# Ledger of designs, part 6: VH-VL binders against CheF taxis protein family member MJ1615

Target 1, 255 residues: CheF taxis protein family member MJ1615, of Methanocaldococcus jannaschii (q59010)
Amino acid sequence: MIDKSSEIARFSGKGILITPKTLEKPLLKWEKLEIILYKDKIVFEFVDKTIEVGVEDIEDVGAELPKKVIDIAKSTLEDITYHSSIIIKSKEFGNVMVGFAPETSIYGKAPIDNFLRKLFYILLNKKEVKILYNAGENSENTKWENGFLTFIKKRIKDGLVTKIEYRLVVEILDNEDSKIYDIFSNIKDVEIEEKDVDGEIEPVLKILQVKDGKDIISYLYTKDKKVRLFILRYMVILLDYKYIGILRYLQETVE

## First folded at step 18 (VH-VL)

Design v1 (from t8 with heavy chain L100K K101I)
Fold by OpenDDE, fold request of step 20:
Structure v1 (fold): chain C 255 residues (1-255), chain A 123 residues (1-123), chain B 106 residues (1-106)
Amino acid sequence: as target 1 above (255 residues)
Amino acid sequence: QVQLVQSGAEVKKPGESLKVSCKASGYTFTGYYMHWVRQAPGQGLEWMGIINPSGGKTYYAQKFQGRVTMTRDTSTSTVYMELSSLRSEDTAVYYCARGKIEDSYGLYYFDYWGQGTLVTVSS
Amino acid sequence: SYVLTQPSSVSVAPGQTATISCGGHNIGTKSVHWYQQRPGQSPVLVIYEDSERPSGIPERFSGSNSGNTATLTISGTQAMDEADYYCQVWESYTYVFGGGTKLTVL
């Protein structure tokens, strides 16, 4: 267990605090920003202000920046080719969006992704879910299984080196062995569907995968809507499924 | 196999400029970043800067801002590093190093290095 | 500026285990890479991502990273392992090297 007080990740770059009030300003400047992630909180250190919120007060990750912010950046030649955002509920500022971008674009999106990967770990790891795995047309006998989201280490060979990636999966704990469902790989489609979950009709994620040339449909339920959102954001941002199913409309869907 | 072959040793005077070349082979040149790292005699390694695969973007260590220029020629698979306004302190072995940038967990390292180019700056 | 601290020198007898430390603030949250540089030679990547070995690097080389210290471990140290070793991280869009450790095989 990670010490709650220990720094987990840090993003260094530039950022902008976006509020209704700031959007009224004609000039929005990106300033130096440090985002520090802990187990229980996230800290945004701007030049003249610091915003600290609990991880539970993170409302969204990777939401699109307002058009005005983008336009102003373009007009001022601010390089935000690569950027992301975190929406937080702050006691001081209310719901605000923090846009952030690398100091330089030379590294591409990597600095962002590196940070977000750890952020998603904090947001998603060990979250309780229910899953109907491989619930195809004949899934009458498939029952919801209780599980947890978890990240597993995957090794991918790349020349002389091996890339290490952590991938989100669903872990089912049974009496004997842990069962792992990799439902976030080879995704063909993602939808939301209403299904009966323990006697209640609930929206669930429908994930269509292609495995060994076969289509596999799985349903994933989480009681926490934010967890569902973060899963979708994870798919878009880190798994690059931006244009699959409902993911292409994620911004509109979650607003 | 991956090879980075650098230009030969040079002797320069203070105030002059050096330009070292690094020819890459054995891999897809346009797929990797290139870095320059120098090492003064008896000293450690010092990162100078990075150039992206296309050669269109560079980022230099603050210490060398204004004095260093990195360029890339895709047609010849060669990267260049020019350092101007040379000082005696610039005496060092200069290395080109292939950069490996991973999109996860801040994986930024150098997997292959050139043989190094000794540049001596003396009056 | 981010600083990596290494001991200036480490000595080990042949066959023994050499340990080289690399200290840095919250370095455990970073990926640490290690380079070997034999006298008169170019650096060679021996460990990447804290504990991964590139192809061709002997298994006696291992790495760990936790808290404020990364460690390069060379088990069964051989004469050929005598070299300077550098740890390296990425921080604030720069590549930061430790000061290097001279490993002497007695």
Scores: ipSAE 0.636, ipTM 0.841, lowest interface PAE 0.9, mean pLDDT 91
Fold by ESMFold2, look of step 18:
Structure v1 (fold): chain C 255 residues (1-255), chain A 123 residues (1-123), chain B 106 residues (1-106)
Amino acid sequence: as target 1 above (255 residues)
Amino acid sequence: QVQLVQSGAEVKKPGESLKVSCKASGYTFTGYYMHWVRQAPGQGLEWMGIINPSGGKTYYAQKFQGRVTMTRDTSTSTVYMELSSLRSEDTAVYYCARGKIEDSYGLYYFDYWGQGTLVTVSS
Amino acid sequence: SYVLTQPSSVSVAPGQTATISCGGHNIGTKSVHWYQQRPGQSPVLVIYEDSERPSGIPERFSGSNSGNTATLTISGTQAMDEADYYCQVWESYTYVFGGGTKLTVL
């Protein structure tokens, strides 16, 4: 029995399917693409081909496109300033990259970002984490708190209206009032370190924030390494933390 | 205060062109998109297209592609909309309306509207 | 080609609650905005992002959006609320309006 899921988001524009085989073709080209996101799956509708995978088979978002693909776009599309990619695990081909760009650049990055915001919600919301919040450099005397990733609504005054944003935060698992750690704002540096997490040495994110003139160092553990990658991509793509710490190596090139 | 002031009413014959102006004041002209929306007598609102006044880039509704041209003059903070090959069904009030450029969350609505320009197309 | 469907008219007694629907396929996944247009006047934004009010819009105006229907609600309706109301979304690089609903306060 095939469950029907309601559509959560849709991106319409130009796209390109990138595999080792398609890179060999003499007529590699960008074509019409619809990307449809559901709670449990994502669908890529090209002109004559449809690819459907579960969301658990998404491997990366925003990875740099090959130079050949960018060069084709520069000669074929209006411009390629705003583009992105999704890497999926295909049963037939292994990892496959889908490059995509908006139909027109007049709206800037908004068409891509609005779609990716919904995608990151699916990839990150309610994912379990452990955190050492504001623990400093010598954090061995503090205990990891269990929590999960969630998104909170923020209101930002903008003239006669209020701009509505949804921002990633960490919420602590507790039977009492929930505790929210906003570790994804005011970031000065991001590094990856090995750290003891409840008896096991694991890679964790070290996040340095500067709030009200004070340095805040927190450590974030995710058991799923893809969740860690998606957090880093979220920070680069949607929060625009492009040139700090390890994030400078995750840039999607424009030039 | 944000103001969008449009040119006055016009009477045209079929086959002619119309050109409506929209002068903006009270905000940074190049910081916001400008849209054109029309309303035939007794009818609803119909989006015609968008211009980014910073570079002059445009995108038009398919129905008007090939007949509509939107331009701007940054020195006077004015947007123009020209519609060619007029027909009686082009009789409408034409509005300019402002949209946010730098706000991914605000691209979706029009926060200020001009007073409207009635254009009548008749023999 | 995205279509928004509104009833042509809604009538309410003064002081009652008016509801104006805006139907569209999966409209609950989109941001819906509402405009009021009084006779002979330009449209005015009354609700944006489904449920938010611009400064100066009375609290009696509210909005909701789920499934295939967005709704504008006006509580304690007054004679000055008599106007045409339009819903609007952005879809596939274009701006789409509903057909409009004439609210009559009798």
Scores: ipSAE 0.707, ipTM 0.864, lowest interface PAE 1.5, mean pLDDT 88
Fold by ESMFold2, fold request of step 20:
Structure v1 (fold): chain C 255 residues (1-255), chain A 123 residues (1-123), chain B 106 residues (1-106)
Amino acid sequence: as target 1 above (255 residues)
Amino acid sequence: QVQLVQSGAEVKKPGESLKVSCKASGYTFTGYYMHWVRQAPGQGLEWMGIINPSGGKTYYAQKFQGRVTMTRDTSTSTVYMELSSLRSEDTAVYYCARGKIEDSYGLYYFDYWGQGTLVTVSS
Amino acid sequence: SYVLTQPSSVSVAPGQTATISCGGHNIGTKSVHWYQQRPGQSPVLVIYEDSERPSGIPERFSGSNSGNTATLTISGTQAMDEADYYCQVWESYTYVFGGGTKLTVL
C-alpha cells in the first residue's frame, strides 16, 4: 500500500482512533498500530484500516487523551502508562485524534520520545520565525531578526558514554555568517503575550532564560500558529518544560 | 568496578528447567536494565528478554514466551533467569548483560556482560 | 521479525583497514551498536549509537550508518582485533543481533 523506501521513522505499538462518533461506540478498543513518518506524509496502519495524510494536515501532537479512552485501557487491562496522541485533519471527519502507546512500558517514554523527535524535526525544521533575543523588558528599542528553526547536535557526557541529543535552536542568516540563538535551554519561564510584530499585534512566546546568574528575556514569533503550538509541545514533551501557564494555554488553544 | 558474576555451568536433561543467577556489584542496581542473551555452540547471539530491577517488570522475546521467567532480588542485587521444558537445542552459553535506563533517548545497547554460564541439555 | 545481515567472514592483512557491514531495511533510521567477542570471552561494546566509542576502545575503531547499511571500520588492524563482531539494533521492543562476522588477520 505504501512506498517504504523513504521512511524516516516508525512507531510500533497500540493505537486507538478517536472521533466524536467512535467515542460513542460500545466496542471502541486499543489495537495494533504502526505509525510511519515520511518527509511529506504520515501513515497510520491499524489492523484493517490505513489512514494517510500530508504532514501539513497534522494539527497537534501530544494532546491529552479523553478520559473515556483512558478508562477503556483500564477496563481491558491495556498498559498505556506512557502514551501520546497525534491530531490530523481528515477531509471526511474533520479533526481526528490517534492515541498511541508502546507495546510495553518497560522502556519508559523512550519509544514514544524517539519517534516524536523525528516528527518534531519534520514539523519544525527550517520553519520561519522572528526573534528579539536578549531584548529584556525594553524590547521596543530592539529590531526583530528574521530566522528559522533548526536542530543542532549536542553531546552530553553520562559516565563512560556520551549521549547524542539534537536540540531546537533559532538560526539567523547574516550575509555568509549565521548566528545561533539557543533559546530553548536553561528556561526559567515561558509566557504567551501580545506584541507588535512589524506593525501587527500578534501572540508571541516570551522566554526567560537564566545563564550564569543573568536573566535573558527573548521573544519568539511564528506566523503559522501551528508552528507555535508545535514549539510549545516540543518544550513540554521532549524538554520537560511543564510550566502551568504553558499547559493551560495548550489545553485552551486545542479547544 | 562493575561486576556481573553468574552461577556455574549446569548439565540438564530434556524436560527439566534451568535457573541461572547473575549477581551485580559496583553500580546502582536499579539504574540499569538486565538482559539475558544466549549463544548456542558455534552460533551467534540471541536476545531472550529484559527485566527492570526497580519494579521487576519484564518483557520476553516471542520465541521464549511461556518458557522463560526472569526475576530479581534487590536486597542481593541479583537477577535470575529460568527456562523450562528444556530441549537439546537449548544448549548454550547464557549471558546476563546490563543496559542503562534512560527515559529520553533510548539507550538500547549492552555496556557490560557477565562471564557466561554454559548449560548443556543432553539425554 | 527484523533481520540484520552480516558477511560470515572478513580477512585483512595486518595494518590494513577492515570493514564489516550490517544490512537492514532502513537501518539508517536506527541506532546501531557493535560488539567484539574474542574466542572464549564475553562480548564487549566497541561502538554505540552508530559511531561513538566507549572509553577505552582504540581510536582505530569507527562506525557509520546510513540508508540500509551500517559499517564498522577498523583501521591499522592488529592481531588482537581477530574476533567475532556483531551488530545490534532495537526494533519493535526487542534486541536484534546480526549473525556475526569473523575477522581474520592474516
Scores: ipSAE 0.614, ipTM 0.843, lowest interface PAE 2.1, mean pLDDT 89

Design v1 (from t8 with heavy chain L100K K101I)
Fold by OpenDDE, fold request of step 20:
Structure v1 (fold): chain C 255 residues (1-255), chain A 123 residues (1-123), chain B 106 residues (1-106)
Amino acid sequence: as target 1 above (255 residues)
Amino acid sequence: QVQLVQSGAEVKKPGESLKVSCKASGYTFTGYYMHWVRQAPGQGLEWMGIINPSGGKTYYAQKFQGRVTMTRDTSTSTVYMELSSLRSEDTAVYYCARGKIEDSYGLYYFDYWGQGTLVTVSS
Amino acid sequence: SYVLTQPSSVSVAPGQTATISCGGHNIGTKSVHWYQQRPGQSPVLVIYEDSERPSGIPERFSGSNSGNTATLTISGTQAMDEADYYCQVWESYTYVFGGGTKLTVL
């Protein structure tokens, strides 16, 4: 790529390149890895190779690592207690999974989460969606609203300190007044359901929340199925809803 | 009130080892990381390493790998730092510092410091 | 290795605003923390997470971070603010300090 964009995030640690071919090789090993995130691309710098792909070529985040890869780590005494993965479509290698883990486990998942927060920002921010908010109570009068995913700044008190976090929400486009739906908090259940979206039957996310002791059901539609996947991954990885509804099938592998 | 109280000043010879203690009080000892940072006379701060709340994991700066050992005793709420094969360049004030690590946005800093322990290495 | 660069010294008159810079490659993508160290004393956290103040730190202390430079600002500088100031970041599993800046209140 000719235009060098500014670095947004960097993950340092160890990693492993996983393809069907590499899995068959006995010499597959965890090695030093730098992951560099830009606005438009992601770069994986291994010891002897570099893989660069566009952000649009990211296919999945947080997929479970193959058992063989975990076994390799054990056999070589590599500490990968905390790990994650990114699946990419590369021109050179095809569809590949990059497993990665911190250099040390002393910080837990923090290094991974910090990097993934920025990655999900790049993947999800400003993505167009349609939403049926609180459809359970007002099902007869509820219409699909056009909006987009956005991250809002939230200040959270933690003891004597205030933490700043960015939270994913849906912002509605058509209102003179900015309307924000927080549908990614207090989640009780997440499912996929077929719904009529503008005259067509489409798979949508069904999100059940509990607010003020009341159940709120919202439906979220995305045209891009990858965005839907990333939303689910976000819920599992960063919001820790790994055992709720369909999310239980998307949990990361932690040893 | 959070307090970190370190052991007293020491004089050592080259080749010897130092062991500094840091007793913590005023908070849940097992809830926080502990660090050691040193400062040579007239110089800046230099991070040496970290020990996790349980004491089961440590990570040291590369410069001190193989020469530094950090331990902690939960029963006494005390953290220890041992540095072996001392050199004149190891003359410094050694600080223990409580660390905060947040699982969000790379929050790694020291919120409380001990009073420091001067260790002089001279022939 | 990652390096943080600070000016060796800054001088201000009482009541004036002191500004201490901390330079680092893409430091704006990191969280910067600041410590004050008075002569013969231990470091004290004065700013964390770029711009947050711990309890007990005067409001005259503020911080910012963008691009390649983080900045500690002390408004209405007082004699008691005379100290060494260190910026700090986390990089590659290491805690990195700047070289420190001696603030003199004239």
Scores: ipSAE 0.698, ipTM 0.859, lowest interface PAE 0.8, mean pLDDT 91
Fold by ESMFold2, fold request of step 20:
Structure v1 (fold): chain C 255 residues (1-255), chain A 123 residues (1-123), chain B 106 residues (1-106)
Amino acid sequence: as target 1 above (255 residues)
Amino acid sequence: QVQLVQSGAEVKKPGESLKVSCKASGYTFTGYYMHWVRQAPGQGLEWMGIINPSGGKTYYAQKFQGRVTMTRDTSTSTVYMELSSLRSEDTAVYYCARGKIEDSYGLYYFDYWGQGTLVTVSS
Amino acid sequence: SYVLTQPSSVSVAPGQTATISCGGHNIGTKSVHWYQQRPGQSPVLVIYEDSERPSGIPERFSGSNSGNTATLTISGTQAMDEADYYCQVWESYTYVFGGGTKLTVL
């Protein structure tokens, strides 16, 4: 048995297990679900079954639910006004989607988003990247910097109380200096381009920011394509960035 | 200045219903959840449920499901809580309490409380 | 259902530091809020989000939360701090209070 004190986050609510086999069944339904997140694994506890995978077997977060699954919620009067999904790799069945929704929509998207913030922390924190920060359109004579993703704490005043937010940034650590690039704020546009990264042509994120009236064009490389997907999902889901390039990329990679 | 003003104390008999009002002022009524919390004499705090005054959606603690009804009147900025089929253990001070609505973050605390309404259920 | 455990009472001398615990499984993964209730009065929020103070709450009030225990700390305790103190979390769509701790300043 695993020490419950090592649990990082828990989502309690409704869930649906989506596989090719379950989509064919006439009595597919939403049921009670607990999702438990640990540093190295994630556990899905349905009524009659438990699915456990390592975090390395998480393939996607926030992919759209199939229309049949949404229609089932409507026909059974299940409130899934706010919902999300996690796709995992199963040795038995390949990719499996778990749809989930809070028990009630009265709290808005907060129950989902609070859980997903912890999940994205696990998926993105300390992941290695290479960055060309503020390199402009013509970046041919600029040098890639090695860094990693990290989260920083921000305090935001909200009336008589303060709101605590965690923001994804890129940290550059060399032997003497540490610096932070806030590349995920004030984003105007994001595209995927092929670019030379230390001698190899690789897909990278081209990120246009507008800060204090200035255009800032940066390029972000991740060796692991899943990390790139999780960055894009994080931007769309938790930062609410909606850009045509991001939508096209997500459709092409999860299609 | 935020104020939550509740209706006055009541004495009820077993089997009756109670209905307590909570009038809000000093803020945008539909921008905050309203909660009801009760406290039996000499006992701790017990959450009963929540209403979103925008639209009137509710969620009740399971213990009170089927006996409690929360409503609101946006024209008077007032929330009501009705508890039916009263029993002696329903004797308590009933508080309304305000909670901020945040779209993406769960800020799950009560920043302002009403003065409380004592309801005594006795023979 | 989720349970928060508090000691029934804590006694401290004036000027000393009072520590009130709130126990719960994995409470360190939750946001803990604290309320002060003076005799005959409504509760007042004194700490939110584990360690933040609302405007108007003295600096002598502080909070922490890790592992299975959250703690409210009152330094330089004064007679006016004598009250009942409740911890509270949100869990599974409901609001859960601890049983309360009576702080006596003698």
Scores: ipSAE 0.572, ipTM 0.830, lowest interface PAE 2.3, mean pLDDT 88
Fold by OpenDDE, look of step 19:
Structure v1 (fold): chain C 255 residues (1-255), chain A 123 residues (1-123), chain B 106 residues (1-106)
Amino acid sequence: as target 1 above (255 residues)
Amino acid sequence: QVQLVQSGAEVKKPGESLKVSCKASGYTFTGYYMHWVRQAPGQGLEWMGIINPSGGKTYYAQKFQGRVTMTRDTSTSTVYMELSSLRSEDTAVYYCARGKIEDSYGLYYFDYWGQGTLVTVSS
Amino acid sequence: SYVLTQPSSVSVAPGQTATISCGGHNIGTKSVHWYQQRPGQSPVLVIYEDSERPSGIPERFSGSNSGNTATLTISGTQAMDEADYYCQVWESYTYVFGGGTKLTVL
């Protein structure tokens, strides 16, 4: 159990606070930024200001930065190749986008990805979902199963050391035995489709996977639209599914 | 197995430059960062800088900015560290160390080290 | 600058448990790595990510990290464990080492 007051992750680098108002300012600059992630909140420490919001106030992750912001970065930063953003709802500033980039490009995207891994963990872990696993389009006999998103540890040996990777999966709640669906690997396509969920028509994620040479279609429902978005962002950012299905629309602006 | 083999000991005079080489083998050279860390006699370890797998990017500790140059030759799997304007205080054993990037916390460590190169700077 | 503080020396009898501390502000929120350096030899990674052991490192080596202190523990200390031990973290794009601890096996 993670103490709410305990720091979970930190990103150190450069950042920019983006609001409609700030975009109109000619003196908008990238400045030193520390992003500190806790279990319940995220803190953006700029040089002259600090923004603190609850995790529930995070609206988006990895949205494309405005061109103007990138252009500004080119003049102030050594390299802006690697960057990301977090959109938050702030009481003080309203809806804002925080762009951030590493202080140096020496590590590539790793600093961002490492931070975002933790962020997505906080955003997605233990979120309740419903799943139709391997249902196909016309499977009348498939019932929605209740579960939750969970991250499982995967150990990968790399020389003398073992790397620990966390992989997002769906864990089913109502079974005597823990049942896990890995629906976020070997993805061929991702779409949104309307399906009947407990008597209501809802948008659900349609995930096409290839397993053992066969196509498997699964549907994933989340009550929270933001969770769905975060799953998509997770797929794009951390699983590198940039050009499949609806995910391409999330990535095209970043390229 | 991973091996980092460094060039031999050197004696230098103040104002001169040193260049130490580190030949890597036993792994995919272009897959890992390389670092240089030095250790003055009887002192602790001091990080000097890092070079990325491609050799196209470097980042140096502030203390060595403007004085250190790290390069990488993929064809020979060799990394070089040059330190200019040598001072007596630069007398140290210089180590190359392979860098490991970890996902947890976004931090880094050194999993393999060279045997070290003693550089003595004396008038 | 971020500073890691280690005791200059620790002594332990053979077979006993040696404990080496590494102090740093909120170090528990960081990943701490430990290196062993025997006399006249290069450093060797003995613990990474607070408590993970590289292959080939004896199980008697363990690590923990909490609050403001990381700890390297060597159970059943042997003569061969006599060495300098360094803790290391990453901070602000810099690799920071502790001052090192000389472990003497009596």
Scores: ipSAE 0.696, ipTM 0.857, lowest interface PAE 0.8, mean pLDDT 91

